# Designs tried in a protein design chat: VHH binders against Protein farnesyltransferase/geranylgeranyltransferase type-1 subunit alpha (RAM2). Part 28

Target 1, 316 residues: Protein farnesyltransferase/geranylgeranyltransferase type-1 subunit alpha (RAM2), of Saccharomyces cerevisiae (p29703)
Amino acid sequence: MEEYDYSDVKPLPIETDLQDELCRIMYTEDYKRLMGLARALISLNELSPRALQLTAEIIDVAPAFYTIWNYRFNIVRHMMSESEDTVLYLNKELDWLDEVTLNNPKNYQIWSYRQSLLKLHPSPSFKRELPILKLMIDDDSKNYHVWSYRKWCCLFFSDFQHELAYASDLIETDIYNNSAWTHRMFYWVNAKDVISKVELADELQFIMDKIQLVPQNISPWTYLRGFQELFHDRLQWDSKVVDFATTFIGDVLSLPIGSPEDLPEIESSYALEFLAYHWGADPCTRDNAVKAYSLLAIKYDPIRKNLWHHKINNLN
Short names: E, the ipSAE of ESMFold2; O, the ipSAE of OpenDDE; V2, 0.75 times the mean of E and O plus 0.25 times the DockQ between their complexes.

## First folded at step 9 (VHH; framework vhh_7pa5_2)

Design n8 (from m8 with E102G; at its last look DockQ between E and O 0.82; V2 from the best seeds 0.00; counts 0 for: pae E 2.3 > 2)
Fold by ESMFold2, look of step 9:
Structure n8 (fold): chain B 316 residues (1-316), chain A 124 residues (1-124)
Amino acid sequence: as target 1 above (316 residues)
Amino acid sequence: QVQLVESGGGMVQPGGSLRLSCAASGFLFKIFAMSWVRRAPGKGPEWVSTIRGEGGSTSYADSVKGRFTISRDNAKNTLYLQMNSLKPEDTALYYCARDLSGYYDALGTEFDYWGQGTQVTVSS
């Protein structure tokens, strides 16, 4: 890589009357030099290869500094307009950004910048993005910015063809991966107007199979509730789902509400919560909902008892 | 800038061996699937082999299975093809390519970067 000469540039002082706390937070001499040069080049509106390199050095030490990302975008936009091959130029910027991602795995600015690059790109490719998305999700499967970027890509490219299988693979690897369950719902939200009843029935069976495997896993229960709400007017699964959920709570609803010591163990407190929510939506079953929330408060989820009492109060 | 530079080609007699190398730079090599593709004189491109990224599996065209072995050294950003039991029909220009199809269950169908190629000639 080239080392640029900045001897013609007079760095601007970092300390000013401005209320910019970033101007005061880094005090190494190298940081002060980099920021002084950056302020000078920004003031000159210099959009050059040396300015591009300077932004890379600053991002390496201060990746959250939004102004530098914006300056880099302006440089890239200018230099790509002068390039003989704009597609190649922007692909090289994306390749550089992959390296920045590896060195700064928690920096959300990276994904915002990627969106900006793809919007500018004459011929963007979703497949080009997949390797770095896999790396980042493998490192932190709950990173909302990375998942938000993948969802944005699906919408931007109008391409959902691999997302159901991807969610399935992640759930097979870790059935507790709530981000995978949430992404699976994202697929259905975007496909809801073109899906057959057979495909919806197959999904319900998938959900029930995963619940049967690990009944005390909250993720598929929350997903099941959302799936029914999304497709309620198209399919009426209420009796089938209620019958299924009751298999995880035994006969606790037929027992008197007494001390916790007098109540039996159940296979899933989330099944009881699901049933309570379902019954609470219908005045004809409201008493069952009140009893289910009471049982959750007394024995099956007492840590959240104030939530259950709140739910009961809202039913009356 | 992204570069793929092949080396290790040459002339060899039938039954011989060669080892091709591809030096990669300018991208995060370890996360991408990499492929060898060859072009025989007067013919179109033929996919030879693919190796997927970190911990990656390998795939081979039927014409080279059992004779060729693809490997990678992610610390050196280098892709390799060990070619044994070479036949005259293996004569071709061999390219190193970055393979975008490595995240789907499809074999060697989409490449975004190519090297210049290294010539392999198998002749008596």
Scores: ipSAE 0.494, ipTM 0.808, lowest interface PAE 2.3, mean pLDDT 86
Fold by OpenDDE, look of step 9:
Structure n8 (fold): chain B 316 residues (1-316), chain A 124 residues (1-124)
Amino acid sequence: as target 1 above (316 residues)
Amino acid sequence: QVQLVESGGGMVQPGGSLRLSCAASGFLFKIFAMSWVRRAPGKGPEWVSTIRGEGGSTSYADSVKGRFTISRDNAKNTLYLQMNSLKPEDTALYYCARDLSGYYDALGTEFDYWGQGTQVTVSS
């Protein structure tokens, strides 16, 4: 790290929301100095290499300060304009940012900043971003910021070519990975107008296969519902799908509703919920929906009994 | 800034061996696919091999399969190419490159950073 001279700059006091002086003394002298210098440079509207370095130092100790990220962006934008090779300059910034990103996985500002850089970039590359995205997701599959950014990239680049395979790989690794299922849905939402009949059938088979592996996994059922809704009216779901779901509930709908202990076990309560949702759309099958929701309330998902009763009351 | 510095080149007889190294700096080395590309005199660049960042999966050009081995040490930010059973046709300037396409693709086709290269000469 290059050392710069700030002898010509008078640090400004830190502005904090902390009213208690005792809390303020918790800041290190070094942090106070750095922030004071940054505030001074901002006030002077200095956009320079030393200012850039200063932001890096501050981000290293306080990555959550959005003001510093904004300031850095302004510096980068300015310095880019003075650079002989703007692409190289921004790529250098992205290279620096990768390490910062890795070290701060839950920081929203970093991903926002990445978006800003890509927007500024004369020739941005999705492929350049894929490694860091994969790394971050592998580290934390539930990292919302990373998923959001990946989706943003797909839209920004209008490039979805890797996303289906990526989601598949994640689901194969962890069938309970709801983020992967959600991302897969994101793909179809954006590809629904260009999907072939063969692809549609293949995807349905994929879903059915995954459900068969773990019938009591909510993610693929939610996904199936969403998938059907993308391509079909709620009243016009394929009999194949309905028959498939029915295989997981046996003959429970033909039995009288009594005590929970008198009802048989089913393979999937989510199948029953899925069917109830479908049947609820048609007045001719609403009785089945009512029964299904009642069964969910009494035995198969009593934790959400209030929800099931609510659904029954709203079938009209 | 990104730097890729190749070393280990030299002159060897046919059937000989060399081990190339590439020292990388200025980026998060471990997450990127890295490739070797060579350029023989009067010829265009030829992709030789790629190793991916995560998992370390490797791919090779048909011309070097079974003879060359690509590897990496992420702790040292170093890429390697073990070259065995060298042939006169392997004579070229060998470049280390960061490979963007190699992350998912079997063949390296998109490189954004290059080293200066190290000369390999196979001659009797």
Scores: ipSAE 0.847, ipTM 0.942, lowest interface PAE 0.5, mean pLDDT 94
ESMFold2 (binder alone), look of step 9: mean pLDDT 83; pTM 0.842

## First folded at step 11 (VHH; framework vhh_7pa5_2)

Design p1 (from n3 with F32W; at its last look DockQ between E and O 0.86; V2 from the best seeds 0.78)
Fold by OpenDDE, look of step 11:
Structure p1 (fold): chain B 316 residues (1-316), chain A 124 residues (1-124)
Amino acid sequence: as target 1 above (316 residues)
Amino acid sequence: QVQLVESGGGMVQPGGSLRLSCAASGFLFKIWAMSWVRRAPGKGPEWVSTIRGEGGSTSYADSVKGRFTISRDNAKNTLYLQMNSLKPEDTALYYCARDLSDYYDALGTEFDYWGQGTQVTVSS
């Protein structure tokens, strides 16, 4: 860390309104000094290397302080304009930011700042962002901020070429990774217009394979439903999909509804839900939907019995 | 500021061994794929080997498979290339480079930072 002299700067007191934003931080004398210096430099509109360093020190102890991130951005923008190689300068900033990102996994300002830098970058690179994204997701597969940023990158760069494979890898590691399934859907939503029939068939096979591994996993069934809705009319679902789902419920729909103990076990309640949803769309099969939801309520998913009754009542 | 500093090069007889090192600084080393690329006299750059980030796999050019081993020590921010059974054809300037190739791309295709290189000469 480079040392700078601030003897020419009179620190300003910390404003009380900023305290709410920094509620997680104990106000040490050192922190007060740093913040005081930052306020002073901001008031002087100083955009300099020492100001930049100061923001790094403050971010290290108070990463949630939004004003400091904004100030840093202004400094970087200014310094970039004075640099001989703007690409190199911003890449250096991103390299610094990778470490900060790692150390602050739940900080949303960091990702906003990253977005700002990429927007500012004369030649931004998605590939440059992939390592830190992977690391952060590997550390926390449910990190909403990281997923949001990755999606943003895909849109920003109009680049989705690796997202299926990425989602696949995550699903292979954890088949219950709902974030990965959601991200996979994100891909289809954005790429649907350029997808071939072969690709659709492959994806359907992927879904079926994953369901076969763990039939009582909600994520792939939700995904399957969304996938079908995205590419097909609800009334025009492939019989293959319906037949596939049916394999997990056996002949339960041909049996009378009686006591729960008299009903057979099925492999997947989500299969039954999936089928109910499908059948509910067609007046000709609506009775099957009613029966399926009734079965869900009485035996196979009684925790959500109110939902199933609601579904029945909403069938036209 | 990113720095990549290679070392360990030298002159060795055919069949000999060398171990190259690359000291990295200025970036989060452990998350990046790192590669060795060499340039022989009068020839273009040739990808040699890549090791992906933390827990990542290794890849090698066919010309060095079975003879070279790429490795890394993330605690030391150092990339290594163990070169065994060296041949005259291995004579080149060896560069350490940060690889931008993701896990789904061909390795050794895009780099954003390079070292100054270390000379390896295999001669009788």
Scores: ipSAE 0.851, ipTM 0.943, lowest interface PAE 0.5, mean pLDDT 94
Fold by ESMFold2, look of step 11:
Structure p1 (fold): chain B 316 residues (1-316), chain A 124 residues (1-124)
Amino acid sequence: as target 1 above (316 residues)
Amino acid sequence: QVQLVESGGGMVQPGGSLRLSCAASGFLFKIWAMSWVRRAPGKGPEWVSTIRGEGGSTSYADSVKGRFTISRDNAKNTLYLQMNSLKPEDTALYYCARDLSDYYDALGTEFDYWGQGTQVTVSS
């Protein structure tokens, strides 16, 4: 069980600022006992099973306390060196950490500790990390800490085998999930040295298909621009993509810029922005870019009109 | 400590039924896919069935489909295998195992924790 004898330990008193009266009131006697024992064991540099359990109890009530996580890591490193099976020891620590992770989904120290355990591990496994990561993303699909940890794992293990499919599944669940789109870009950024022409063409088609489903969704348009920049400079953009984008703005560029009431609705203001960016790079099409930004400022995205005016000024 | 403890094995006549249980402890049971794997005399390990964590989707080897039912109780951290219409070829040592298969990999190919197994013998 978790019950240990500490009768040989003299707890050290907690030092607090006397002006912080509310913090003193909130400290229970149990909290004070745990912290006093921890300070005593840390000062003794005791790396023992009872110290390990004490850190777990403190993490349960104060999971953000960096000193306790560092102490626990030192205990684990010491005890694993004495273990006959270091792989099993560290796998059990990771299994324990899954429960802590579930109970503390926004705690940065947990993910830092997981990284430290994997770096220490003689035979770490990405597959063993996936169940808790999936649960956490299923619970909150935009949890930045979990996404950052998954990206770290991909780099640490040099394993991107299923990340494109994973991003696709999350986009299918919620096409507006910008974290899934960002993770998909992370895949291509890190896979760029092994990319085939077929894979590039397939990805362009995937993006265009998703834009067709919801043309006024900013995520795939931002992604498309990033994807084109990653693999093609703006002067080498795929004409198919530019032609595709023009279908969402009709003939708005052929109309005089009079007033917002005189301009038709368009299927996507983000298509207009995308094309303006493309046209601004080439002096031959710069006038189209100026007009597109003007139209965005006047009707299609007036909330950001100062941005569009700034873009126009930079072209002139 | 992490443990998987099987029970419910025994001797049964052809056509009979048995229900196997596997008590799990020391890990967050509900997030892990769990499998039954059997080893018949003179044979290597054979995957029998897998049940995924939350959501509970199931998969079966063709040799047991329609006769065996895998289930789990996440509140009790217990995996089950209901085995009906038992045949002599079902005679094996049955293991409870934690399944490491990625959602995008083939099921029943990699396991990190095993029980000691429970013997099922189907004999006249």
Scores: ipSAE 0.646, ipTM 0.863, lowest interface PAE 1.1, mean pLDDT 87
ESMFold2 (binder alone), look of step 11: mean pLDDT 85; pTM 0.856

Design p2 (from p1 with R52S E54S; at its last look DockQ between E and O 0.93; V2 from the best seeds 0.00; counts 0 for: pae E 2.3 > 2, grease 24.3 > 24.2)
Fold by ESMFold2, look of step 11:
Structure p2 (fold): chain B 316 residues (1-316), chain A 124 residues (1-124)
Amino acid sequence: as target 1 above (316 residues)
Amino acid sequence: QVQLVESGGGMVQPGGSLRLSCAASGFLFKIWAMSWVRRAPGKGPEWVSTISGSGGSTSYADSVKGRFTISRDNAKNTLYLQMNSLKPEDTALYYCARDLSDYYDALGTEFDYWGQGTQVTVSS
């Protein structure tokens, strides 16, 4: 933590006026000093170690200020081109960025800067990104920016080999973690052209096992529908999946539609919804779909009754 | 600048104990898995032990299970290896390494930073 000498630099002060003061975030004197120095160094086009340090200090207090991130990137590009070992230089910048990432996990400029560093890197490594990503997801499993960055990494590196196991571990920890289920689908979407029937059968069994454990969990039912739609042309799933889903609704389709009080309890309203969707696609089973949606509207999910009536109208 | 500095090696008789330390600097130590790797005279490197960034998960080579304990102090950025019931076969140069074997990779297969090593010699 070297303290640099800026005594040769004439700061360019932040301009203020009455209207700006009424609408602005409060500026500290330290912030004004740092910004004044940065504006001066930017105007001089100074790409130096002291300028790099100045950008770090500004990011610490104002991490959303895009101009400072862009200036830092320009400094890093310049200094790496003069470095004996560009890989080591950029890895050190990524190591520095890990601390900033920890302190600012929802700032999209940090994640954009990480992407820019990896694009610049002559030998980037996905494995090197995983420790900070794990920490961030462990702290907040719903952090959309971190999940988006992990997906970008998978695409950038063309590397999905560990994503199924990662999603599995998160689902084992919390079966209700919808971000983990969504990421698992991201894996299959990107693997759909290269997988075997055995792998698909194993995944179907995984989904069914998780549904059996908690039948009224919407995440695996939504996932099951998406998975079947994605791979319908490669496997004959329909009868197995329909038979499985039917076990969660008993014989409710054999009963007349009457008062909600006269209808039995079922293990999963999502099973009924899944079956209605499936039956609606075939004219031969469309009457079953209409009845299933009607039962959802009357008893098993009446809060969304307008949705179910809309679905019925689209079948007619 | 990333640096890993091992210490605590020395001469010890069979059955004795040593505690190795590795001081880390220049990176967020607490998020990285860390490993001990050893190189016996005339032999190639042998993975000894790995500890997760939090310290919650540890793994050991079969040759050292029950005798060695890996630990870390994330407040001090320090990795440790407690070595008990030492045997002549444990004689080696011991390295501290930052381990890239995260998630589902085979342990002890890829490291991006290494220390200089500390010598452990077990002889009567």
Scores: ipSAE 0.475, ipTM 0.797, lowest interface PAE 2.3, mean pLDDT 87
Fold by OpenDDE, look of step 11:
Structure p2 (fold): chain B 316 residues (1-316), chain A 124 residues (1-124)
Amino acid sequence: as target 1 above (316 residues)
Amino acid sequence: QVQLVESGGGMVQPGGSLRLSCAASGFLFKIWAMSWVRRAPGKGPEWVSTISGSGGSTSYADSVKGRFTISRDNAKNTLYLQMNSLKPEDTALYYCARDLSDYYDALGTEFDYWGQGTQVTVSS
């Protein structure tokens, strides 16, 4: 780390109210000094290498302070304009940012800043972002900020070529990874106009296979419903999908509704929910939906009984 | 800035061995796939080997498979290439490169940073 001289700069006092609102950190003497210097440099509109270094030091101790990220962006933008190789300069910044990102996994400003840099970049690369994205998701598969940023990248680059396979890999590792299922749906939502019937069939088989592995996993059933809704009219779902779901509930719908103890066990309550949803769309099968929701309320998912009753009451 | 510095090259007789090293700096080394690429006199660049960031996956060109071993030490930010049973056709300038290829792409197809290279000469 390069050391810079700040002897010509008089630090400004910290505005405590803003700091407390944006960052809940302990005010060390060092932090006060750094922030005081930053405020002074900002007031002087200094955009320089030492200012850049100062922001790095502050980010290291207070990464949530968005003002410093904005200041850094302005510095980078300015310094970039003075550089002989803009691409190299911004790539250097991204390399620095990778380490910062790793060390601050729950920081939102980092991803916003990354977006800003990519927008500024004359030749941005999705592949350049993939390593850090993979690392962060592997560390925390539920990291919302990282997933949001990855989706943003897909849209920004109009590049979805690896997202299906990526989601598959994550699902293979953890079939309960709802973020991966959600991301997979994101792919279909954005690729629906360019896919073939064969691809749709393959995906349906994928979903069915995953459901068969763990029938009581909510994620693939939610995904299946969304997938069907995305590509089919609700009244025109393929009979094979309905038949598939039916295999997990047996003959429960042909039995009278009595005491819960007299009803058989089923393999998936989510299958029953899925079928109820489908049947509810058609007046001709609405009675089946009512029965299915009733069964969910009484035995197979009584925790959400109020939801099931609500659904029954809203069948029209 | 990113720096990749190769070392370990030299002259060796056919059947001999060399171990190349590449010292990396200026980026988060452990998250990047790294590759060796070589350029023989009068020829274009040839991909030699790639290793994933974690080191868990490796790939090799058919021409070096079974003879070369790629490895890395992320704690030392260093990439290695153990070259055994060297042949005259292995004579080339060997480059260390940061690989942008992901698991789903053809490996060794896109690089954004290169070292200066280290010369390997296999001759009797």
Scores: ipSAE 0.842, ipTM 0.940, lowest interface PAE 0.5, mean pLDDT 94
ESMFold2 (binder alone), look of step 11: mean pLDDT 84; pTM 0.845

Design p3 (from p1 with Y103R; at its last look DockQ between E and O 0.84; V2 from the best seeds 0.75)
Fold by ESMFold2, look of step 11:
Structure p3 (fold): chain B 316 residues (1-316), chain A 124 residues (1-124)
Amino acid sequence: as target 1 above (316 residues)
Amino acid sequence: QVQLVESGGGMVQPGGSLRLSCAASGFLFKIWAMSWVRRAPGKGPEWVSTIRGEGGSTSYADSVKGRFTISRDNAKNTLYLQMNSLKPEDTALYYCARDLSDRYDALGTEFDYWGQGTQVTVSS
C-alpha cells in the first residue's frame, strides 16, 4: 500500500482458519491489515482501482487464496466495462498475470483465472498465450497445470495447427518427455477424422524411429499402443508393428523359462509387454502371451510381478 | 502501461552505422519475440528483423542480412538494432514492435504493441 488512502475503511478482523495455521505462517500486522481491508472491501462490493491494487498485494503474499482471485475478477470485469478500450484493458491484465505466473508456476488458480479472462475477452488470441506457456514448459516440462491449460486453449480456440510440430520439438529435445508424447496423442485424438493415409504412415514411421533410438523408453511404446488403437480401422499395419516389436526381444520366447540368471538381456521389456498384450487377445497366440508375461515376471519387469501373474491367470 | 520507446535514429552518410534502441516496459519483456519494422516515405511497412525471447534466436529480412544485427538486453528490457553499411534505401521510420509470431509462424506478420518510431536518414 504505497499511495492509496483507505482511511474511510474499517478493516474486518481475521477470523479465518489461517490464524489456526499459525505454526506454518507467521502473520505480520501488515498482513492482518491487508486481509482485514480486503474483507471490508469485499463486503462493500467495492470495485475500484485501490481494491484492484489491494488484491495484487494479497496475491503476492497468499497466491492460493481463492476468494481474492474471485474478487479481483469481479473488479476487472467492472473496470473493463468502464474502460475506453476493453481489449487493451484485458490484454494488460493478461500481461500482469504473466509476471504472477512466473513467480507461482504450480498454482492452478492462476490458470483458472486466465481461462476466465479469455472467456470474458471480446477478441482473445491463442498466440498471445504462447510465450508464457513456452516459458513454463521450458522451466518444467512435466508441469501438469500448464499442459492442461494448453490443451484447454487448443479446444477453446479450435486451433491445433502447431501442436504436432511443438510436440515433435519437445520430443527431439528430450525423447523421455512423457508430457510431450501425451500431448502428441491429444493432437491425433482431435484430428482423427481428417488425417490422410500418408500422414498415418508417416506417424507410424516417426514412432518406430523413436523407439529404435531408445528401445527401453516407455513413452513411445505407450504412445504406439494408443496410436494403433486409435487408427487401426484406417491403416492396416498390425503385422508391421508386431514384426517391429519382435526385433527388440531376440529369441527369448524359444528359451525354456528358468531362473533369471539363465535368460539373456533384451533390448526392451516394453516391447515384450506390448507383444504379450497383443498375443493375449488372440486364442491362437495366447500361449505366447503366457510365456511373455512369465518372462516379465521372472526377469524383465519383476517389480510388477503380481500384475503379470494376474494377467496370466486371466488368460487361462 | 505498456510502452515501447525507440531512440538512436539520425542522419548518416552511405556506408555509415547507427545503433537503434527500444526501451520496453509494462510487460514481461524476456518471454516475447521483438521485432524491428520500417516504413520508408510513401511505402508500406517492411519487416526488418526479429529476436526471440529466451534463447535469443534471430531472423533477418534478406535486404539487411549481414549488415544489421538485432540484440536484446533482458536485464534492461531493451531491444537493439545495430545497422552497418547503411544504404539510401534504408532510409525509413524504424518501429519497435512486440511480435506475436511463435516458432512455427512466419516472422514479422502479427504485432500487438508498437512504438512511435525513430527516423533513420541515409544520404550524401
Scores: ipSAE 0.629, ipTM 0.859, lowest interface PAE 1.3, mean pLDDT 87
Fold by OpenDDE, look of step 11:
Structure p3 (fold): chain B 316 residues (1-316), chain A 124 residues (1-124)
Amino acid sequence: as target 1 above (316 residues)
Amino acid sequence: QVQLVESGGGMVQPGGSLRLSCAASGFLFKIWAMSWVRRAPGKGPEWVSTIRGEGGSTSYADSVKGRFTISRDNAKNTLYLQMNSLKPEDTALYYCARDLSDRYDALGTEFDYWGQGTQVTVSS
C-alpha cells in the first residue's frame, strides 16, 4: 500500500451524524484521524491519488460508511477522465474491489459501488464479474446482495446465457438450494430470447429429474408450478406433468378419507399440493382438489392445516 | 495494477521437460481462470491449457494432452505449466493469461491480461 503525505491537511472533527452509520465501529484515534482527513479532503474537493488511497484505508476499517464510497466514486470518476486508458483504469478499480468484496460479504455499499462502476465503464463486461459472483455465492448461497447484483447484471447486460448453467451447477451441488431455483425462474421470467419448444421440454425434463431425486423437496415443485404458470394456461397443463405428479401420490385420492393411520404413505406431499392447485382451477376437478387439500390437512402436511382449509374455502 | 510474469522457459532437447511459472499480482488470483497460450514462430496464438479458479478443473488442447499439466498455487499467486515429452512443435513463446471464460463458455477464447511471455525452444 502506497503511503501519502497529509501534513498539509488539517483533519476535521467527526460529525455526530456519521456515528450512526458507523455504530459497529470502534472509534480509535487512528480512525478519527483517517476520517478527519477524509472530511478535510472532501471539503477541499480534492480528487487525487492520495485521496483515493485514503478511502481505501477507511473502507478497510469502516466498509459500511456510504460517504466514503461516494467520495471514492467521485475520485475514480475524476481520475478516469484524466486517464489515457479509461477501460484499464476502471478494470484496475474493479480488481481492487474484488478483494474488498470478498472481505465484506454482507456489505451493501460494495455492490452499489460496483453497479456505479459498471455504469461508468465504457466497455463493461459481465464475464469479468462472474468470478467474484461465483465466489461470493459459493461462500453464502443465501447472500441476498450478491444475488441481487447478479440479477442486476443480467438485466444491465441483457445477458442470461450463463444463468441456466450456473443455476444447474448450484442445484447439482445442493438440490435444496432454493436461491438457485429462484434464480433459475428469474431467467425464464426475464430472458428476452424466444424460447423454443425443445428448450421448454428440456427444462421440464430437468425439473422432473430433480424432483425424482428428492420428491419431498419443496423447491422444485414450487419451481414447476411457476414454470407451468409462466408458459401455460392453468387449465391447459400438459397431462404429462399431471401424470408425473400423480406418480408420487399413488392411489390415495381413490381411497376414502378416514383416520390418518389408515391412509397410505405417499412419496411427496408437495406433489399432492401441486395437483390440488391444478385441480382447483377447474370446476370439474375441484372435488379432487378439495380431497387433496383435506388429505394434506389430515395426514400429509398437518402443520399447514390452516392453509389447506383456507385453500378449500377459497375454491370458486 | 495487474502483472503476470512468466519464467522457466529455455532450451531443451526433444523428450525433455520444462516447468513454467507465472507470478500473478494485482488481482484476486484464486477466483480467476488462468490459461497458458503459446505462439510459435510464424503462427498465430494457440491456446494450450486452462485451470479454473474454483475447483481447479483443468482443460488442455489436444496437442498437449497427456504431456502438459497445468496447476496453480493460490497461496503464492502462481500458475504453473509442467511440460513433459517436449517436441520441436512445442517451440513457442508461452504466455500466461487471465481467462474471462468459465465452464459456461469456451475456454481459452477471451483474455484480458497477458504476461510478457517466456521462450521455450525444443531442439536437438
Scores: ipSAE 0.812, ipTM 0.926, lowest interface PAE 0.5, mean pLDDT 93
ESMFold2 (binder alone), look of step 11: mean pLDDT 84; pTM 0.851

